# Designs tried in a protein design chat: VH-VL binders against Coiled-coil-helix-coiled-coil-helix domain-containing protein 7 (CHCHD7). Part 6

Target 1, 85 residues: Coiled-coil-helix-coiled-coil-helix domain-containing protein 7 (CHCHD7), of Homo sapiens (Human) (q9buk0)
Amino acid sequence: MPSVTQRLRDPDINPCLSESDASTRCLDENNYDRERCSTYFLRYKNCRRFWNSIVMQRRKNGVKPFMPTAAERDEILRAVGNMPY

## First folded at step 18 (VH-VL)

Design w2 (from v2 with light chain N31S)
Fold by OpenDDE, fold request of step 23:
Structure w2 (fold): chain C 85 residues (1-85), chain A 120 residues (1-120), chain B 111 residues (1-111)
Amino acid sequence: as target 1 above (85 residues)
Amino acid sequence: EVQLVESGAEVKKPGSSVKVSCKASGGTFSSYAISWVRQAPGQGPEWMGMIIPIFGKAKYAQKFQGRVTITADDFAGTVYMELSSLRSEDTAMYYCARDDWSKWYYFDVWGKGTTVTVSS
Amino acid sequence: QSVLTQPPSVSAAPGQKVTISCSGSSSNIGSNYVNWYQQLPGTAPKLLIYDNNKRPSGIPDRFSGSKSGTSATLGITGLQTGDEANYYCGTWDRSLYAGVVFGGGTKLTVL
């Protein structure tokens, strides 16, 4: 099994790596002043919410994997025309 | 109701290491950070550090920098705190505490604590 | 020794009001929200007040918090015997070595 860190950074599991990295970078740059990172946090949360909704739809429809692969996510985002978050 | 379940009491020799676990009963820590706060007998709480499990990002208090390691298995809903080079002054109750990582630093849920005793 | 300063003890009779002060600096209380924790004997701390003056669910309105400048105050009205505990203020410190800081604690005795 992969390490915890590796799992968190697995693009097939975590669709919001970019938003996660941006959030953590903000925390580092602002010495963990969370208020200054609210925009990044919101983007991350929106990212998670969006993909969670996709996962739930796929679960209802019996489509696997429930979390779209990186390639599938690109197709979904392309179909939407832009990042929804 | 979410609870933080900590591992059992530890008795350690000076120079050794201790690793305490903190498990969320209700699932993962997706919306929360976990801090470790210790309290020596008769003293106030002392913040040791924190981790945001979903980010895999930890921050440590200066006092413990290099001696404490906080890790998380978000999928298992468990956070760990390892303290090395133990000394008698490390004898304390060790609490894990939860806060919303997107809000300010207030701990709304605490574990029951893990007693760590360091003695020769 | 603690970054935040609290009186070591306060006492009052049942039904009375007590206040517990918490003194800090511009880098902590002066710049961030203050939280208060109640710790009953033999138990873990419990969040009592957060963000200066907000009460979590289940905390009665007998407990109140306020902040002014670099100081914070916890107020307890209608003091009950069950309120006998240690009370700690806490906040984030924005100093060079940022982190959560706590007061030394105040022992509340109900006479």
Scores: ipSAE 0.843, ipTM 0.941, lowest interface PAE 0.6, mean pLDDT 94
Fold by ESMFold2, fold request of step 23:
Structure w2 (fold): chain C 85 residues (1-85), chain A 120 residues (1-120), chain B 111 residues (1-111)
Amino acid sequence: as target 1 above (85 residues)
Amino acid sequence: EVQLVESGAEVKKPGSSVKVSCKASGGTFSSYAISWVRQAPGQGPEWMGMIIPIFGKAKYAQKFQGRVTITADDFAGTVYMELSSLRSEDTAMYYCARDDWSKWYYFDVWGKGTTVTVSS
Amino acid sequence: QSVLTQPPSVSAAPGQKVTISCSGSSSNIGSNYVNWYQQLPGTAPKLLIYDNNKRPSGIPDRFSGSKSGTSATLGITGLQTGDEANYYCGTWDRSLYAGVVFGGGTKLTVL
């Protein structure tokens, strides 16, 4: 089975990889002062909220995989137009 | 009501290592950081470090840097703490405790704790 | 060795009021929110006050918190024998090796 690190870094599993990286860089650069990173945290949370809503729709419709692959997510974001998070 | 459950008590020899686990009942750690906090007999709590499991990102207290490793399997809802080069002074109750990783550091849920005894 | 300083003990009669102080520095209490934890005998700590003065659900309003400068205070009114416990302050320390710091604890006795 893939390691936890491999799974967290897999773009087909983690739709919010860029946002999580931005959040952890902010923590490192600000000595874990969470208040200074609230904007990055909000973007990550909005990213998760958006893709979780897509997963819910796909589960109801029987569309697999429930979390869209990286390629499918690129298509969905292009169709939305403006970044939703 | 969420519960944090640490693995069972350990008796260890000086110079060895211990690895303790922490699981959340009925959930994962998606919104939380998990800290390890120890309390020697008759003493106050002492923060050892924390991890944000969804980021796989850990931070350690200076006193424990180089001796403690905190890891997570967010998919299994489990956090681990490994303390190496054990000494008698490491005899304590070890707690996992959670906070919201995006807010100020306060621990709203604590595990019941597990003892680690270091004796020859 | 506790970074935050608390009196080792405090006592008062049932129904009375007690305060528990917590002294720190500009890098911890002076610039960060202070939390308080109650530890009943033989149990894990429990969050009592967060963000200086806020009560979690289920904590009665006879428990209060405040902060001024580099010091924080826990107030308990209407003391009950069930309040006998150790009380700890805790906060974030923003120094170079930032992390959570705690007081050494205050044992409350209700006589």
Scores: ipSAE 0.760, ipTM 0.905, lowest interface PAE 0.8, mean pLDDT 91
Fold by OpenDDE, fold request of step 23:
Structure w2 (fold): chain C 85 residues (1-85), chain A 120 residues (1-120), chain B 111 residues (1-111)
Amino acid sequence: as target 1 above (85 residues)
Amino acid sequence: EVQLVESGAEVKKPGSSVKVSCKASGGTFSSYAISWVRQAPGQGPEWMGMIIPIFGKAKYAQKFQGRVTITADDFAGTVYMELSSLRSEDTAMYYCARDDWSKWYYFDVWGKGTTVTVSS
Amino acid sequence: QSVLTQPPSVSAAPGQKVTISCSGSSSNIGSNYVNWYQQLPGTAPKLLIYDNNKRPSGIPDRFSGSKSGTSATLGITGLQTGDEANYYCGTWDRSLYAGVVFGGGTKLTVL
């Protein structure tokens, strides 16, 4: 079983890895001045909100895996027309 | 109501290490950072460091850099603080405290504290 | 030694108003929001004021906060015996070794 860190870094489990990395990089570069990272934080939150909504829909419809794979996420985003966050 | 549940009191010898846990009773730390704040008898609170579990990212106070390690299991809703090379002056109440990692640093929920006593 | 400076103690009679000051520098209070915590005897600190002057749910309007320059002030009106506690200011410090900093605390005694 993968470690917590490995799970957070698994692209099939964490659809917001890029946004997470951007947020943490911002924190590091700004010595944890959160005010300077608000845009990155918002993007991460929007990402999580979006994919959580997809997971909930898939749960209702009995579609597995509940979290779309990386490939499926690409298809979903293409269907939407653009990155929603 | 969300509570932070900390592990039990510890009695340690100088030079040893202590590891304290902090568990969220109502879920994960997806929206929050967890800080460790200690308070020696008769003194004010002292910030030791923090972790954002969802990012797996920790920051430490300079005073404790190299001696403290903060880790998290977000899926288990638990954060850990390990302090090594214990000294008598490390005797204190150790609190975990929650703040929204996307907002300014204010701790809206506190654990009840874990007493750590360091004595020969 | 605390980064933020508070008076060690204040006292007043029930029903009166008290103020507790918190003095810092440009790297902390001067540039960041100040928070206040109440700590009753034998308990963990409790958030009283955040972001200079905002009250969390459940905190009565007898408690107020303000900030000017590099100083912050906690105000308590209609003092009650239950207000007897230690009060701490806290904020983020943007210095080289950034982190959360606290005041040394003020013991409020209700006479």
Scores: ipSAE 0.843, ipTM 0.942, lowest interface PAE 0.6, mean pLDDT 94
Fold by OpenDDE, last read:
Structure w2 (fold): chain C 85 residues (1-85), chain A 120 residues (1-120), chain B 111 residues (1-111)
Amino acid sequence: as target 1 above (85 residues)
Amino acid sequence: EVQLVESGAEVKKPGSSVKVSCKASGGTFSSYAISWVRQAPGQGPEWMGMIIPIFGKAKYAQKFQGRVTITADDFAGTVYMELSSLRSEDTAMYYCARDDWSKWYYFDVWGKGTTVTVSS
Amino acid sequence: QSVLTQPPSVSAAPGQKVTISCSGSSSNIGSNYVNWYQQLPGTAPKLLIYDNNKRPSGIPDRFSGSKSGTSATLGITGLQTGDEANYYCGTWDRSLYAGVVFGGGTKLTVL
């Protein structure tokens, strides 16, 4: 089984990988001054909130996989007007 | 109610390594960072480093860089701290502590601590 | 030794007020929020004050915090015997080797 770190890097199961990377880059560039990274953190949180809502909707409707694949996520984002967060 | 449950006491020889675990009960680390803070007998707390499990990102205190490794299994709700090249001076209570990774660094939940004794 | 400086000890009678100072620099207290921790004998530290002057749930208003410049102060009014403990200030340090820093601790004795 892949490590947790490896799983976090899997674009099929982590819909917010880019937002995560942006947040961690900000932390590194600012020597972990979290205040300077608030915008990135918010984007990440909004990303997680959005996709969690999609997962919940799919669960309610019995659509699997509950977390959309990377390809499905692209379609969903296009349908909602691209990057709602 | 979220608790941080740490692994049991350790007795180690100088030069060996110790790995302590910290598990979140009643919650996850999705919104939190976990720091390791040790306290030698009669001394104050000393920050060793932290990890943000959801990012897989760790940062270490300069004093412990190269000797400490902090890892996380967020799906298991567990964080680990491994300290190598143990010395008698490493004898201390080792705490894991939680803080919101999106806020400033205040630890609102602490583990009960893991006693690590290093003796020849 | 400790990045933040606290008096080693303070004491007062029950019902009295005590203050514990925490002195730092521009890279830590001067730039960041200060937190205070209470540690009763044989227990883990407990968050007492965060973000200079905020109290977590369950912390009575007898405890207060303030910050000015590069110094912070913990105030305890209506001192009780149960307040006898070690108190530590803590904050983030933005120096080259950034990290959490603590004070050396103050032992509060209730006379």
Scores: ipSAE 0.841, ipTM 0.941, lowest interface PAE 0.6, mean pLDDT 94
Fold by ESMFold2, fold request of step 23:
Structure w2 (fold): chain C 85 residues (1-85), chain A 120 residues (1-120), chain B 111 residues (1-111)
Amino acid sequence: as target 1 above (85 residues)
Amino acid sequence: EVQLVESGAEVKKPGSSVKVSCKASGGTFSSYAISWVRQAPGQGPEWMGMIIPIFGKAKYAQKFQGRVTITADDFAGTVYMELSSLRSEDTAMYYCARDDWSKWYYFDVWGKGTTVTVSS
Amino acid sequence: QSVLTQPPSVSAAPGQKVTISCSGSSSNIGSNYVNWYQQLPGTAPKLLIYDNNKRPSGIPDRFSGSKSGTSATLGITGLQTGDEANYYCGTWDRSLYAGVVFGGGTKLTVL
């Protein structure tokens, strides 16, 4: 069964991998000064909000998987037109 | 009301390791960092380190670097702290405590604590 | 010794006011928000004041905090016997070994 690290790094489960990586890189580079990383944190949170709203819509419509796969997310982002986060 | 609960008290020999768990009863850790803070008898609290479970990212206090490992299973709502090469000065109450990982460091919820005793 | 310096003890009679000081440096109190924790005998610490002067829900307004320069102060008015506890200041330290630092604690005795 997949480890916690494997699940956190699975692009089909975690749609915000690049945003989380940017956030942790910022923390490392700034010695965990959270205030210097607030824009990265906001991008991560906006990413999570966007995909959680998509999950809610898919759950309501019975579309599985509820979290879109990486390929499905590429399609959704193209349909939206501009990056939503 | 969210509660943090540490695993039970432990008695250990010098040179051994201890692993303590911390579990949230009223939610997940998605908005939180979890710190481990210890308090030896008659002394003030001492921060050992923290983890941000959604990132799987830990930071350790300099004093404990190399002896402490903090891990998380965010899906199970559990954080672990392992302290190695135990010595008598590690005898203390050990707390887990949470803060918002994106804000200033303050601990709004503390566990009840668990005692680790190191003796021959 | 503790990075932040607090008096080891303070005492006052019921109904009086007391202040507890916390001294640090530019890398901690001087550049970061200060928090205060109350530890009643035999219990875990409890957040009392955060972000220098804010009270969490359930903390009465007779508890107050302030910060000036590299020092912080906890104020307690209308002292009650239930306020007998240890009080700790805590903050982030931005120095070479960044992390959370605490004071050694102040034991408050209500005579």
Scores: ipSAE 0.766, ipTM 0.904, lowest interface PAE 0.8, mean pLDDT 90
Fold by ESMFold2, look of step 18:
Structure w2 (fold): chain C 85 residues (1-85), chain A 120 residues (1-120), chain B 111 residues (1-111)
Amino acid sequence: as target 1 above (85 residues)
Amino acid sequence: EVQLVESGAEVKKPGSSVKVSCKASGGTFSSYAISWVRQAPGQGPEWMGMIIPIFGKAKYAQKFQGRVTITADDFAGTVYMELSSLRSEDTAMYYCARDDWSKWYYFDVWGKGTTVTVSS
Amino acid sequence: QSVLTQPPSVSAAPGQKVTISCSGSSSNIGSNYVNWYQQLPGTAPKLLIYDNNKRPSGIPDRFSGSKSGTSATLGITGLQTGDEANYYCGTWDRSLYAGVVFGGGTKLTVL
């Protein structure tokens, strides 16, 4: 039922929407010159790395849902202080 | 070991469309872009475009802009290419090929290809 | 329609060496990394050389690549009959219609 587009744009499923949008915007603005977008790509990859580590912790501890909701992620980010990605 | 597998060979009439799929055996496309490259008999490869499945973002070669659509289901590890308004010069072997979406464009894995024949 | 120019064919005897040239422009080879692909008869292309001169795992060091200006060269030493294939250069083209471009291919015959 939920389309691939719906899942990619769902903030409860995709924790790195802002970072992916920044990366695709950079590609569009630079005619797909990936070299010019490396800082945006790094931020996206760091975002994914961070939330994957949180998912791993929650899976081990039996905390559902394994991917925190958008609201839960806001609380986690406030608790860590400095932006991790 | 990752393999890319295209859908089966197709025979089409001029003016119709074809949709070919590309599936990864080894997991997802999270680190990869998928390109479609065609090769007519006795000719060199011709890049048609690519998609970055995790972003749902496609870019097309100028020659194919308006006739080709590339889509992805990153969760299922499948990419699709649809070519419309077929003509006899579209008869070729069609490959999917992957690169790292964040790095320089080189294709480290290719599918074995699938034939599209446009007959009239 | 090949953007990059390669000789249509080259040939040499087993044990000898060959070079295969690839000529482009400032918007492709002149400002971007060049890659080489081997296509054995009846098979898909395989990455042979990337980033001008790097070999993927499993490619023997008798295959080499280099780039100078707007030209690139693939070198093959110790030629074997199993090297009979088509060889393609490929790179990114940064011009207004940016994308991946390939050479038309060079058929290597081992006689």
Scores: ipSAE 0.768, ipTM 0.904, lowest interface PAE 0.7, mean pLDDT 91

